Miniprotein binders against q56419. Designs and how they scored, part 248

Target 1, 326 residues: q56419
Amino acid sequence: MEGRTLEEVQEEVFKRHGVLVPKKELEDLAKALEEAGLLLTEKVEARLKEEEEKLKRERPMRLAGLSYPEGEREARAFLEAFRASYPGEGEEARVLLMPHLEPSRVPEVYGAALAALEKTPPPERIYLVGVAHRPLKEKAAALPVPFQTPFGPALPDLPALQALDALLPFELFNTPLAFREEHSLELPLFFLKGRFPEARVLPLLVARRSPELGEALKVVLRDFPGLLVLAVDLSHVGPRFGDTPLTRTLAEEARRRDLGFLERLAEGEPEAALAFLGANPTRIDGVEVVASLLPLLRERKGKVLAHRLDLEAPTLSAVGAGTLVL

## First folded at step 18 (miniprotein)

Design jj29
Fold by ESMFold2-Fast, scan of step 18:
Parts: structure tokens; C-alpha cells; sequence
Structure jj29 (fold): chain B 326 residues (1-326), chain A 107 residues (1-107)
């Protein structure tokens, strides 16, 4: 108890008096603006209806020119630069955990994922599981349309998606608009399509724990084998996420939390990985994905290829990212 | 009017970029959101719409906070609060006050 620092005292004060939760503040202000008629007006509703109708045909790129190049040649050079940022060789993956954070912030982590994909035989299909950043009508959702990329469209595996839908207690294709702006699928898909241009995809979003999704996927994967990709970020710490300013102690705690989580997954112990995070599991956005996919992760041993806690100096905040092969 | 339509288009796109920039961690997307909010602010000022002006100023305060520019966040939050208090725009008062209280705790 003695030897507590000023920063530890400040953390206790902020915890007792409450903190700003920026995501909640953004959501609450957006809702208030909608109710005031400044957002989600009749014109916005008409535009969203038109966009929802378009999403029945295809999912356009949103981050082209922002997080990756629009042109195929430039996109290929960009992808190869990320591979070059990782000095190691990969390992073959049956399950790949990779980030969905802005790639330029953690190039060596995406490079490790690319190294693993180089060692992996081309799959017929990729089960790409991301995190919903918009509300879903159900615990999980999918969008059964081509996803545009600079490397051409990533085509949906319609038979596998239909088989999955049939096994779930809810409609899988329940919230098309949630896919309109979803970087947890788009950013990993850029790298996956660049490496496996012929693979079909199952683009899946998890909003809340869905054990029924993991059980259904276990059945579908038997009949439709493929690469399982968990596109998740790790620790989110600092004022940008409603915490106190990042200190050396908080950064070290975040690194230990990330690595302890990943190492337990690598041992084939996903329940132990979740238990290790204890009472603060929401700081890792992958928790809901891992909790949903337990049947697919148990007793699969593998290796952590890369990890980084990336500092946002202006915000005194950090986001963790890692690459794990199972 | 055409200016009302332009405001709406700018404000909605800026909010979409604000969420995208927040979630993805790409600060260039946040900077684009800020530029669109600034264009919307000029329209609100020119058309004399205090609710739109206060709403954009509160939105700019949050965008600058997410970018880590706490000085600009305080500046826009204070201006949003001033207009909102003058005109009785309750939801802006609530959000601006909470952000300013948090920024005071940060230092």
C-alpha cells in the first residue's frame, strides 16, 4: 500500500468522481441532434433508405484514399510495404487474430499477419469476424454481398452464409446499414483480399456475446472449411477512451493485459484468457468476439507473432494491437 | 434553402467522419470532420441559426477532444455553452458542461 504514486492517487479520485466516456458522449450527442432534427431528418432517412437498397447489391469502399490507396497498383505497393515492416517469417494459420486499427499506426503488426498469410495455403473461404461499431438489431450480423476492394470485389460465400443463417435463432442478415461504415471488416479485408484474391468471404459482425454463433460456426466450418479471422483490437487506454492520461504504469498494465490475453489464447485456453482480463474486459474490444467463438478456439495452440501498444501522444492515450496464429 | 441543404450535408458527413475517425484511430479522418464542421459553422453564422451554430460548436469541441487538441476543445465548448445558455438550448448546455468539467480534471 505504501509507495503509491501521485498518478495512482489521481486514478482513484477520477474513478470515484466519474469520468467522461467519449464514445457515450458522441453517441448521446448524436442522438440528441437526431431528436432535435439536425441529424436523421427526412432527407437523411431517404438517403439511408437509398444506401440500404444499394447494400443489397454491393458494399462500396469507405476508407479508400483515407487508410489505403484506391488504385490497384498503389494498393499492392502499400500492402508489400506492410509486409516488409515485419522482419520475421510467419506461421501457418487455421485461425488468425489481427487488428482493425488504422494500419499506419501498427505496420509491423499487420506485417506479421501478412507473413502468416504467406505461410497459409489459400483458403476457399474466409470467415472474417469483426466488431460492430454501430448498433445491430441482433447479437451478430452478416451482409451477403460483394465487398469492394482495390484488388477487386471480395465475393460472399452464399451457401456457407445460408447454412449459418439456418442454424441461428435470429436472422443473420439483420442490419445492412451497420456494414456501410465498418472498418473492423474493411481494413482486414484489404490485406486478406490482397493475399487471397480467389477466396470467398463471410463478413460477420459481433455486437454482444453470442455463444450460438460459435456453435453454429463450428458446424458450418465442418461442411465449408476455411480460414477463421478474428479482426479485433486490444487495450484502449487514456482520455480518448474515458480514462486518465496515459502513464508508464498504465501503459505497462495495458501491455501485460494484452499479452496475457493473447498468450492464453495461444495455449488453447480462451476461457482462461477471458478470466485473466477480470473486471475490466471491455478495454479489449475483442472480448465479445472471443466469448462468442469459444468452441472454435479451445485446444488450438499457436503463437503470438507481434504485439504493440501504440501511443497517441496528442491524446495521451494508446491502443493495443496484436497478431496471433492458432 | 440551398444553404440549409448544404449545412445538412456538411453536418451529417462530418458526424459520420467523426465516428469513423474515433473508431478507426485515424487522425486524418478527424481533421476532415473538423473542416466540414467549420464549413457548417460559417453557414449557421451567416443564416443566423443559433441552434445550428451551438450544435456545430459542441461537435467541434468533441472532435478536437478526440484529436487531443484540448485547448481548441475548451474554446469551442465555451462558445457552444455561451450561445446555448443565451438561447436555452438545453442539450448543448449539458454536453458542453460535461466536456468542460472533464477537461478541467485533465488539467
Amino acid sequence: as target 1 above (326 residues)
Amino acid sequence: TEEERRFEDLFIEAWELLFLGYDSGNPEILRQAIELFKEALEIAKRTGDPEREAAVLASLALAYYELGDWEEARKYAREALRIAEEKGIEYVIQYARRLLEWLERLG
Scores: ipSAE 0.743, ipTM 0.878, lowest interface PAE 0.9, mean pLDDT 90

Design jj3
Fold by ESMFold2-Fast, scan of step 18:
Structure jj3 (fold): chain B 326 residues (1-326), chain A 107 residues (1-107)
Amino acid sequence: as target 1 above (326 residues)
Amino acid sequence: TEEERRFEELFIEAWELLFLGYDSGNPEILRQAIELFKEALEIAKRTGDPEREAAVLASLALAYYELGDWEEARKYAREALRIAEEKGIEYVIQYARQLLEWLERLG
């Protein structure tokens, strides 16, 4: 399983659901399923090894037909509709922060990102940094294979990835399976590949703060210049995330938290942005990415192009999303 | 058996979609997970496997909770608890009780 244990799966589920599904219950569930004749351990291990072997060649689309259209023509029209949903003009980005939330929920936020990409010269490569939604063997990981999109495969920048790997104190290509089901890379990549079809990509996941990643990336970017994209969502509030039902006051607090964070990043003050959220900002998944990339974000001034706190009425919950250019 | 293999495939895929749906915030993916869990539930009922049936019912309760359908979540959690208590399936008993307690606190 390499970077994934039942304990790590349980901790992920517990973190997202609060008091639901504690570690013992997940272990008991796995054992009971095995005892019921599913042979789950052997079947899961065989399936995971098969998927891991496939990931050595390419990363297939998982969200095609679910979050974006599978066909190229329909995908182009979809992308244009998202751009049209944002009435403003973009600004050139050296660093772009954009969401990875289901795009249909925040079309104007993705539209703002597309507007920024419209004003940005085509990069040779994109450093796409997402958030690990599955445990990683190390603090960060990359997968050096083509990522399939409706616009054709996004090809890996192998020389830049190898340069990065050489500078890190851990194996960069350490958890291939974490990339099999990873929307924080797939959803932004759809928009990035549609706008910059010839750019190569460095698909990177951050699970925990890695200052060594930021230092290594600073070095690699000198030799391999490119667009840095932080694919992160903002506030997560309400019962779906283990807290009380959303109220007008809590929604206003979440909006203030999101904008205060983004505005401090726009001033080139990422340490101040992290401090603004307080000692334990666990409800914003961008924290670990920003904390890892400090050397790349300091003294870069920019602008918040869009922000939305999207309400999930059925769950009485909300997720914040924003577009920031630096 | 073939039905046991089909159950396993449905159950694993449904859990993958459940995780993907709640992480991405896409309710259509959650609805697809629910449909796969319902197919798995029918196999558990036909094969007379109360442990698999209880596990799937508990999974459906969580999927409906993530979808925001509190009443369906309560319905499936109560049914999971009923079977689990009759058969002494402790992990489902504790899980279903925790989810029902959480739903009660939410009002």
Scores: ipSAE 0.731, ipTM 0.873, lowest interface PAE 1.0, mean pLDDT 85

Design jj30
Fold by ESMFold2-Fast, scan of step 18:
Structure jj30 (fold): chain B 326 residues (1-326), chain A 107 residues (1-107)
Amino acid sequence: as target 1 above (326 residues)
Amino acid sequence: TEEEERFEELFIEAWELLFLGYDSGNPEILRQAIELFKEALEIAKRTGDPEREAAVLASLALAYYELGDWEEARKYAREALRIAEEKGIEYVIQYARRLLEWLERLG
């Protein structure tokens, strides 16, 4: 009882009595279906091998027509509408933190990212670091192929990717299939390619904290300078994420958690930002990205341009999103 | 058979969309997953495959839960449990019971 809040007690009771954790339940059910021969068959394995071979040449759009328009003209108008949703001015970014949540839910947060890109000199390359939503064979991975967008293909920076691979204690190009359906790269890339059409990209996924990645990136960035983008979402709260139904108090707590995390990053104190999240860092998507990139985030001061906790009335849940410039 | 191949195609695509919709927070992707699951369910019923039928019903329950349609989630979870209990499909029994217990707490 000492030091425990009513919300913490309720949360523990909720979790201890056979709590459904939706992500784990999705994974567990999928695993059971795979073992039963309903999701993993000889035909499926053959299809995945074929798709893996195709990924050696290019990464096609998955979310075109779903999260953004397929046509270039329509995509341009869509992007400009997002910029218009943010009334403020941007700030120049050396490091940009932006969301990868469905853009239509937080248009002003993506607008703030676009405003920052507007004030940023065009980079020769973008280090785009997303969160792996599929298992990786290693702690991190990259895919060294053109990524299709409505604005044309985002070309890989092959020399910089090869330099990075050489410095890592594991094979960087280790899980091509993890990139087949990865919105944490595809959604930010749509906005980045629209603003910096000539920039090459290093599409990177983090599954688990990799200090080796941060140390290697620090070295590579000296020889291959560019814009570092962390594509991460913030708080995930409510029944859709295995929590209790959202209340005004829980929503306010989530907003404070998000802002406290972002503000500490803005002070150049990433270790303090991670510590601020306390015992439950898994409620913020991308904590493993920040933990991996510590050497690149220390002593870099900046500004939080936007934050929103987007409420899902049907699910009584919410997801946080923010834009931070360092 | 052609129907078994069609079931497999629909069920796998629906599961890929279910994960994508869950992770991205796009409810339209979840709705597309549900429509593919419904087509797969019709095939399972027509071909008289109770394991496939129970599996699709459990998957529909989870997809509706992710949309916040807890009434549809309960409906599909109960039907999945009924078939799974009749046929001894243990993993579906365990899943459906856990989801129904969770939905009971949500009210």
Scores: ipSAE 0.774, ipTM 0.886, lowest interface PAE 0.8, mean pLDDT 89

Design jj31
Fold by ESMFold2-Fast, scan of step 18:
Structure jj31 (fold): chain B 326 residues (1-326), chain A 107 residues (1-107)
Amino acid sequence: as target 1 above (326 residues)
Amino acid sequence: TEEELRFEELFIEAWELLFLGYDSGNPEILRQAIELFKEALEIAKRTGDPEREAAVLASLALAYYELGDWEEARKYAREALRIAEEKGIEYVIQYARRLLEWLERLG
């Protein structure tokens, strides 16, 4: 369906089949607790204003010590271990699709991304496009500040961000707080900064499909060439995502949809990739990013380097992850 | 009071970790959220605040559900529902019942 977000698709599944949609339930319960004065107090509002003010200067690490090591030496060893998890050779990338799922769950997929980065000449800048996990005031947003990593700060490409902002019909720097806790940027950035320490970054979040973003980025990339990175996960299936317990049939369907989507992107056919998914019944979160970036993906051929549907035995659920070079 | 401030700190941080653990798929973050919720629960019990107690119990039920511990999720959801029904805390009644109904469908 036209203009559907993952959350809207999940809500439709909930309405149609009466299943619990955990993302919506989590958000709805949080809202009820805010209204009860348990999550939103004057002190919390003051703290959020302070954090928003700090975000005008820099974006601190949130996942250091949780998803990756805080120290530079340990972080380097961690990154090299991920590279070693992928036995293949990479391919040069002008566009890289990589996951933002907890890296320890899909080490060979991140390893494939690292292999591709080894074959890629160091870019002057990286356009890092993730998925918003918090509401944005507009369809997309960016934060024009240094992002801290164990390898030092990833510096913003201010001229390129300014050029992008000028071409968009909305304010690009519209929701700083959405970047405070955003793993879809932080986790890929850890790997990208470790490989390309000198590259500047455009940290971009997509909440809803924005064809305007893709058209603007096509113009900006011509004047400010760089590596385009789509940091997206693939299928989300099982009770943790408002679905039935994982079966062999559901797992096979998720793998089929993940690979069919990636293979069509690899043929330079992003519209065919979106059409193949239809209503996106396995909840591939890359749909909104791909739909936004169509002008950058058409007629660009490449290769799927890795794919994994990672099983969560305790939740009877799974998340798909892949690495694609274009 | 000092305990009310400590409850707020724990409960808010636990909810931030719950969202982060859910979205990133990192179960260690969910386990950290659970530990903070348990500390908040002890404060709610000691201060005799049934709304805070029911709210934390409902939050624990959801956190355990996200971790895949459906039996602990049921346990906490039932206790949240018991207190919420006794005290007329409508939003907790609604969420606890929905989670319990969903857990029954999974069975």
Scores: ipSAE 0.761, ipTM 0.884, lowest interface PAE 0.9, mean pLDDT 90

Design jj32
Fold by ESMFold2-Fast, scan of step 18:
Structure jj32 (fold): chain B 326 residues (1-326), chain A 107 residues (1-107)
Amino acid sequence: as target 1 above (326 residues)
Amino acid sequence: TEEERRFEELFIEAWELLFLGYDSGNPEILRQAIELFKEALEIAKRTGDPMREAAVLASLALAYYELGDWEEARKYAREALRIAEEKGIEYVIQYARRLLEWLERLG
């Protein structure tokens, strides 16, 4: 009955122990610098307004040259190298859960996603649901413009996006600037566009639980069938995320938490997956996405193709990643 | 001045990369943020602006912390605290003390 988000866990730790929480500390320092006139100047505000206007036309690449190659040929070779890192054949997906963290850290996990996409018939459209890393004006948002990739622009499915907007109790196209630097969409999209170059996309961000989004998506998917992709990372543990240094015991706990969550989703029991995490404080950023999409995940059985808890030796921290097909 | 405008450009871009590197888990992006912060630090020192200097030093401390280089994080946090105490820059004093306390608890 009790579900806990990363934010709620961080708030409890701060209240009880007064311990520095790096995510909040990063945001607090940024806010102090803005108030000191060092980060949010008149020139920066003017630039952001100009960038917001440009986002009405297209979403440019931000991570090209940083997380993936800029050129189409190099990008294709990069994508095939990731596929080669996974030795399995994959399974057909109607729903795909894949990570959005830096791909080079978990190449076999992205490779498993690519293997699943190879077994999946080309969809007319992809419902790409990521996690908002910047505040949204509403619980969820979408940006109805072409997203640039090295494989050409991923075109928005405007009729499906408009149908979705009409069913929601809030404006869907509410925070364009949140999409300017959003790796939870850009990194999965690189792989999805490379495999399904003709598919249109619904780029969606979830900031907070929105059951109305899941109900609306269930309706829209009947009229506009497509591939549902949940782009979410799993456990975030260690000092980089406000915890104690990673130990062998804590790493095994994180692996069990990740796998227990994924296995319950694979049995078509998303409420059980959330309840499993609720008893133990969760640091899985996909919780809000899964909680929003319950109607689309119930009774769908599938398979966990890959899981990795990627260790950051310098930070004594780790991030979990997985590929799940439903 | 041209130098002050260049500081602003470097500092803001470095912070955008710091957030992006933190969220995506790409340490190379964090290293790029650090290089931009170091360039901004040289400008703050040459223009004799203690508020900008303390702000960059605090930002470098955080960037090195996120990169896992806790010795560099401590070094920059201590220098940020020294300047902030001399000039009464309260938010940097509070931030640097909290980060140094956290780094001590990690040991």
Scores: ipSAE 0.735, ipTM 0.879, lowest interface PAE 1.0, mean pLDDT 88

Design jj33
Fold by ESMFold2-Fast, scan of step 18:
Structure jj33 (fold): chain B 326 residues (1-326), chain A 107 residues (1-107)
Amino acid sequence: as target 1 above (326 residues)
Amino acid sequence: TEEERRFEELFIEAWELLFLGYDSGNPEILRQAIELFKEALEIAKRTGDPQREAAVLASLALAYYELGDWEEARKYAREALRIAEEKGIEYVIQYARRLLEWLERLG
């Protein structure tokens, strides 16, 4: 992407440093960067439209050479190393919850997801639901183009995407640019494409809770059965996320929060899982995804295969990750 | 100029990598953002643009903070604040002071 809009800068700074950078300072920073010509202006609208047009044809890899190998052979060995990091057996999944943070930080959690995929019959399609890290024009969005991977392009399931679009009260294909830099789809897709090379995909992003998305997906899944994947991270705690330094007590609280959430989902009680987190669901980025997909998660019992609260010693912070099969 | 265009390319790409590294939790992406910011800093210094220099220094302070290198974050935040106060660059003054206050609480 060429740059950032004022709204994108404001939302990202608020998300990362809401406590550190109040609204007025965010506005001053964004205005100054715009006046300096360091952010997108109305004069670059044509360039953004051109990038958006190009993205309508395909979604290139962004994290190849950074989070996973670019070459197919190296990518295959990398994926198998993650499977080897999990000593347990998988379980068949109709619904899979897996992380989207940097895989090298939680290899056993991605390994557990791979173990579950190993026990799962190859689906015709994968409904891959991630978290929007860029603003969306609507509550959710999809991009109906091939997503490049080291294992070849993951092709979109156009008939299923069109069926979904027809059932929604908003345009599904509403923000192509939000998909240009989106690790919550790219990182899980690397593992999913490696295991199910023939499966087509529905790449979906949720920015805000959309119950209508869950209702529409329930209908579409009847006509277009497939694997539902929720690509979400769990607790985000510590100074890197605007909180106090991590202590043993805070880490234990984060682990209890993560596991309590996952265990309630495993009992087929997603409303109870959301209620367990209480009034501050923003500490877990998967909350809006779970809240949107309630009709698909109710009364589905399953198993938590793995959980880790990964400690960032340099930042005194941590991110939770888990693998859940339903 | 060609240098001004190169600065903009580096600065924007570095910020995209900073957000990507922050969101994905990959410190190597943050280190790549830092290298691009450092290249942009050299252009700002050479072209004598204090607004761009202060903006890059503040960005480096943030990138090092995200990486957990609080000593480097303090160093760059102090330098950003020095230039911003000298030249009256308000958004950098406010941001750098807030970051330094936060780093002081962290120790």
Scores: ipSAE 0.681, ipTM 0.857, lowest interface PAE 1.3, mean pLDDT 85

Design jj34
Fold by ESMFold2-Fast, scan of step 18:
Structure jj34 (fold): chain B 326 residues (1-326), chain A 107 residues (1-107)
Amino acid sequence: as target 1 above (326 residues)
Amino acid sequence: TEEERRFEELFIEAWELLFLGYDSGNPEILRQAIELFKEALEIAKRTGDPKREAAVLASLALAYYELGDWEEARKYAREALRIAEEKGIEYVIQYARRLLEWLERLG
């Protein structure tokens, strides 16, 4: 069943607020949504089924007019403005780590990613690995349909997706509704499609650590070579994420955590990168992605092109973002 | 009814935008969620539905908190608590008190 259940609501609210909302209050909130006729009503179920059916054909733009322009010409100018925000030259990437945070907050970080794409030969396909912000039925999922962008649709690489599905111990195409509103794919895809208009894509979401995904991808990449993109954000600190207000010391700790993580990845030591984060790995949303893709990241050296800890003055919070080429 | 359907459409869309705005870090999306919640609030008030009204007020408090407008968050949380206490809507009482306690600790 693909509805908003009590468990799904609890998981989403818990992930967002951590210590702010106790389990009982989460249960009460979900019960309120149910009593208001918002969970598992006939109308909600019908809407979700209609949306699921539409997703069998295409994935429409959700953030057009919000995070990027709808029109192709305006979108092109917007993308070039981000490139101009980064004064450096890029480096060729076989693996690219880039953010999925609202681009206007860290334009130089997206600009660094664009610079790297300019130095990278056009791939036949892009393995775009994002973070699931909604529950998945399995540890990972993919949606094998065209993703709309202002630069035209990003077409799925069906043979590569089918090869991947065949190697996994679970159904890869398991949660289409999770892709309806997923910025960790949509925002990097905007930039990737703008630079590589002919590349096909494998839109992949990771919800939980899946070593089998990394092993399968290692096999598939051999037969279907392409660019691997990890679309992940770094530190999440402050009241907006259930922590105390950001101080100079906490900001310095977050910057150190982000850079230490990225630098270890750049040395080809992803296990050391995970260990460096210590006991609170979920404060960096890319942990599950990196942990899943270990076989693809080991012994691959590269360079950190950009890093920013973006400070949210109103919320006394911050989100880290970086660009890494391997 | 027509108004019940419109309330459900607004409330669901507002919550989807709230999730999207929070996760992406785009404050404009949070502001759009707030506008939809405000439209839903007017419907709940006109139709005299205290459970829906309390739910929307609690949701507005959360949206303003995520936006960093802590004074608006307090305002909506207090109003949600007032209605919830009057009508015995326990989940809103607990949530609104928790949010107000958190905001007090934040300063």
Scores: ipSAE 0.713, ipTM 0.865, lowest interface PAE 1.0, mean pLDDT 86

Design jj35
Fold by ESMFold2-Fast, scan of step 18:
Formats: C-alpha cells, structure tokens, sequence
Structure jj35 (fold): chain B 326 residues (1-326), chain A 107 residues (1-107)
C-alpha cells in the first residue's frame, strides 16, 4: 500500500540491515523530542531569532575553554606547543588543506599546518572554506562579520565578499545561524589568526558541491589575492559513523583512501582525487569542498606534510586528518 | 514555572553541546552535555513529569553512546524504556529498543 510515513520507511531500512546510522539516530531523537514538546519550537525560534540578530554584529567564540584557551597568553603557548609537535619544516602555501577535527587529537597535523604558515608570506586576506554542519539555504554561505578569537577579532574582507556575492547565482549571506556553532571555521581560524593577525578573512561554508563557487572564487582571487584554506577532515570510520567496530583492515583502508586522495591533490589532479574515492565509502568530508573548488586546485602541485588516522578507542571509531600544501 | 523554564534551558543547551561534541570529536563537550542532562533529569524527577524524565534518559543514553561508554548507554536506555513502557511514551519505546539492539550488535 502507498502512503508510508518517513518513520515507517526508516524503520524498514533499519530492520533490513540492522544498522543504526548514528547521525540519523541523533537527528531522529531530536525531532521526536521537538514533536513531543520537550524542545519547545516557539521558544527555540525566539532564541534563534535573537542569536541571528547578534550574528549581524559579530561571531562570538564557541569553543574557547573547550578546544583552545580563552586567554591570549595561554592561546599563544597552545599554538606553539602544536607547532613543536611537528618535527619537520613547512613549505610555502598558496593553498593549504588542514583539518577541523578537535586539535588535541591530531597535534602533529595542526603542527604541520603551522610549519607551512611559517614559510608563507603574510597574506592580506584568507579564504577560509569549511564544511557546513548545519543546513544552509543554499549550497554555500558566508558571514560578513568579525569572528572573535583569543588573538582579537578576525575582520571580514567586505570588498572581496561583496565581489564574490555579485558573481554567484545565489545570495552568499543566506544562513547566519549556520555560523553560530561551526567548528570547521572556528578551529582553523584560531591557528590562522594566531599566525596572521593582520589578515582579513572570507569565512565560507560548503554544504553541497557548488562548481559556481569555485568559478567565482577563481575570478575574485585574481582581483583580491590571498591564501586559500580548505578546512576539511578525511575518513570517518567505525560505529560512531555507522560501520562495524574498527579493525586493522578497515583502518588501513581508511589510511589508503586518505593518502591516495591527498597525493592526487598534490599532483594537481583534483578530478583524479575524487575518482580515486569513488562512492566515498570511508566518508571523507572534504569531497564536497574539493568538488566545489576544482578550478582553484587543477595543475597546482604540492606536498602532503602530515597525515593521521586518529583512533577513538572508546567508540572503536577513527577520523582521518591531513595537511597538504599546494 | 521557574523549574519548567530551567528544565528547558538545560535540555536545549545539552542538546546543542551533544551535536557540537559529536561533530567536532571533542569528548569533553559530550561530558558537559551529560552533566546538563543530569541536572535536567533531577528537575524531571522532582516535578514528576514522566515524559520529560523518559526523554532525558533517552538523551543520556545517546550521549553516553557517542562518548563510547556503552555500559552507561545501555543502563540509561533500559531505564528510559522501563518508564516509557509503563507510561505509554511510544517515541521513547521505539528509540530505546533501537539503541539497545544496536548496542547488542556492537557486543
């Protein structure tokens, strides 16, 4: 019979394979709690409207005291400790790929990014491209306000953001609330602001592949040159991400896919990097960002400075992180 | 009431931290979510609201699961299921059974 509910369809899929997808289960419970009146929609909407209004003026720190120190002195010591965790020398970056995973889990990977920034001339602006963890009204978005950091506010490059907005077939400043809780921008920005305190920023989020974003950015970068930063994580494997418990074989497959992806990007072959992954079975979240930025990555050679697949022993899961200079 | 307002504040903030901890991979954020859920649970118990109590217990089960503490996840899921079955709270019954089945597969 026709007319099955979404819940009935989801339950049938679960029964067929007997596998929970942790992200969907988290979202399904949150929705059920809203429908039960335990998450009051009207009060939540009023609070979100107030928060959206505040975001028109500035973006406050959310992860200070959680993922990095609040105080500037402690923040600088923290940043230098991460640099010290990477024994190698960096290389000059025109494009930098770095993670947005909790930094304490992959200190040598962030250290490699810091090493690259040491060899890079201070840019006038940074194009910081992260991954949306909240729905966006469009495929991509930006927030044109100061982002607070322990090193002072990272100021938006308003002329470059307006130039970008003018070239896109959609409104760039379309979902301010998506930036309220967004670690894929906040965590890399902490390190970038610590190294380049005078640089202005274009904070950009990608939710789904947007080739028009990459084409527009190529034009804007010619007129407003700067450092392009792709803040992306690599493989996500294990029960926390819907797989069976991590095995040595699955971990090696995740490392192989991470490194094969990064190495093809380092050869200036981003289409080959995407093709190598195929259906993306280990869930590299950088796929949508790379697919959006193809025109900026083609024919640009570089080097993989670091890679780690970090084990979450309690969850028997792992997340890959890497640093790539182009 | 003031207690109802405090419950809502705690519960909403706990869920925001749960999402943030899940996405960023920071277990300290998940532990903070758990502490806020525990505060909300005490209010639900004192006010005698089985819907709120079952909902918080289910949320605690999920938070412990995301933290990798599967024993605590099972404990809270079983308690949520017990109250939900007693009071006929269907969404918690379905959720708790599903989580317990998943935890059984994990071994």
Amino acid sequence: as target 1 above (326 residues)
Amino acid sequence: TEEERRFEELFIEAWELLFLGYDSGNPEILRQAIELFKEALEIAKRTGDPEREAGVLASLALAYYELGDWEEARKYAREALRIAEEKGIEYVIQYARRLLEWLERLG
Scores: ipSAE 0.696, ipTM 0.865, lowest interface PAE 1.3, mean pLDDT 88

Design jj36
Fold by ESMFold2-Fast, scan of step 18:
Structure jj36 (fold): chain B 326 residues (1-326), chain A 107 residues (1-107)
Amino acid sequence: as target 1 above (326 residues)
Amino acid sequence: TEEERRFEELFIEAWELLFLGYDSGNPEILRQAIELFKEALEIAKRTGDPEREATVLASLALAYYELGDWEEARKYAREALRIAEEKGIEYVIQYARRLLEWLERLG
């Protein structure tokens, strides 16, 4: 009877097949797994509580040795190789939009982000806003602990996080377990920590649009200036995401949706960017992040440095990724 | 038993890697999930547990589908369905049938 476990299964099935599995079928499945001894509710609850307690101290690396090298020297060479994959010059960022997709799939897009960071003065703190891939108790959450990286721990900006918490109508530190396995923070953080080793971080997750978060962040940024980073991926198309196999036409449509969205953000018109997406806004996981951060994105002009719609030939699917400086 | 506990550990970790690999788009993480599911499958076979065997086979079918290996996905889904139908394991029957129907639509 663990509600969060059931919600995780439902959300993942929806993401994969583009359909909601009826709640009754998921409840029946959860019961069947418990009866088969595969889901022991008491043991699952005990394990989750133990993991939650560990997250009060630090957030360990999950993707070291998988998406980036574990050793510091190897990690530095890896980061430099990504910068080298982008032939252009960067531009100073007040706001940076970058992907959280597996970096090896879009090296030039991460390279563009690194180029922008190269031209940006070192910030005292980074507001890193990712997308929740696990259910949150509230619309948004943060975890106020050191995040381990191959470059050393990224330390939380506790005063800024507490100032943010005080302005919100909900508890900001509400779902520690959602941060245990969260690539939308871990992957961008690898690059940000490598470039700005002294910067403190505010690791923030958005699950559903929260205009209160954007309003609160606008206030906190005045007292605690820093770099705002939106870690979001763009179009998700094809059978892996519940669509028909990718065609040239569908790929061109996805590219136009991605670029039209980014271009309107670059014009300082985030409401127009959201409107442009039309009927399927949930297929761009950054929609809820952008919708939450409207007050921080309005009237900020910038430049799209890179965009790629990366093809998954085996799955006949694709994921869009981009780098935008505001 | 110790083997039942090991099965549960492998199965849960494999599913966590499956979700992580799917969300991040890293096929190597999906391949690691597949290896853990295969280890769990050997325990289910060795202990003679058709319910666990069918469940792992269905999970492998989904993992191969996410990896884009539709032939392996169909193979594992059909095997899961065969065992589930013989033993009356309704949740696996429903899961495997839905995946096979989707794969049929894909061609």
Scores: ipSAE 0.725, ipTM 0.874, lowest interface PAE 1.1, mean pLDDT 86

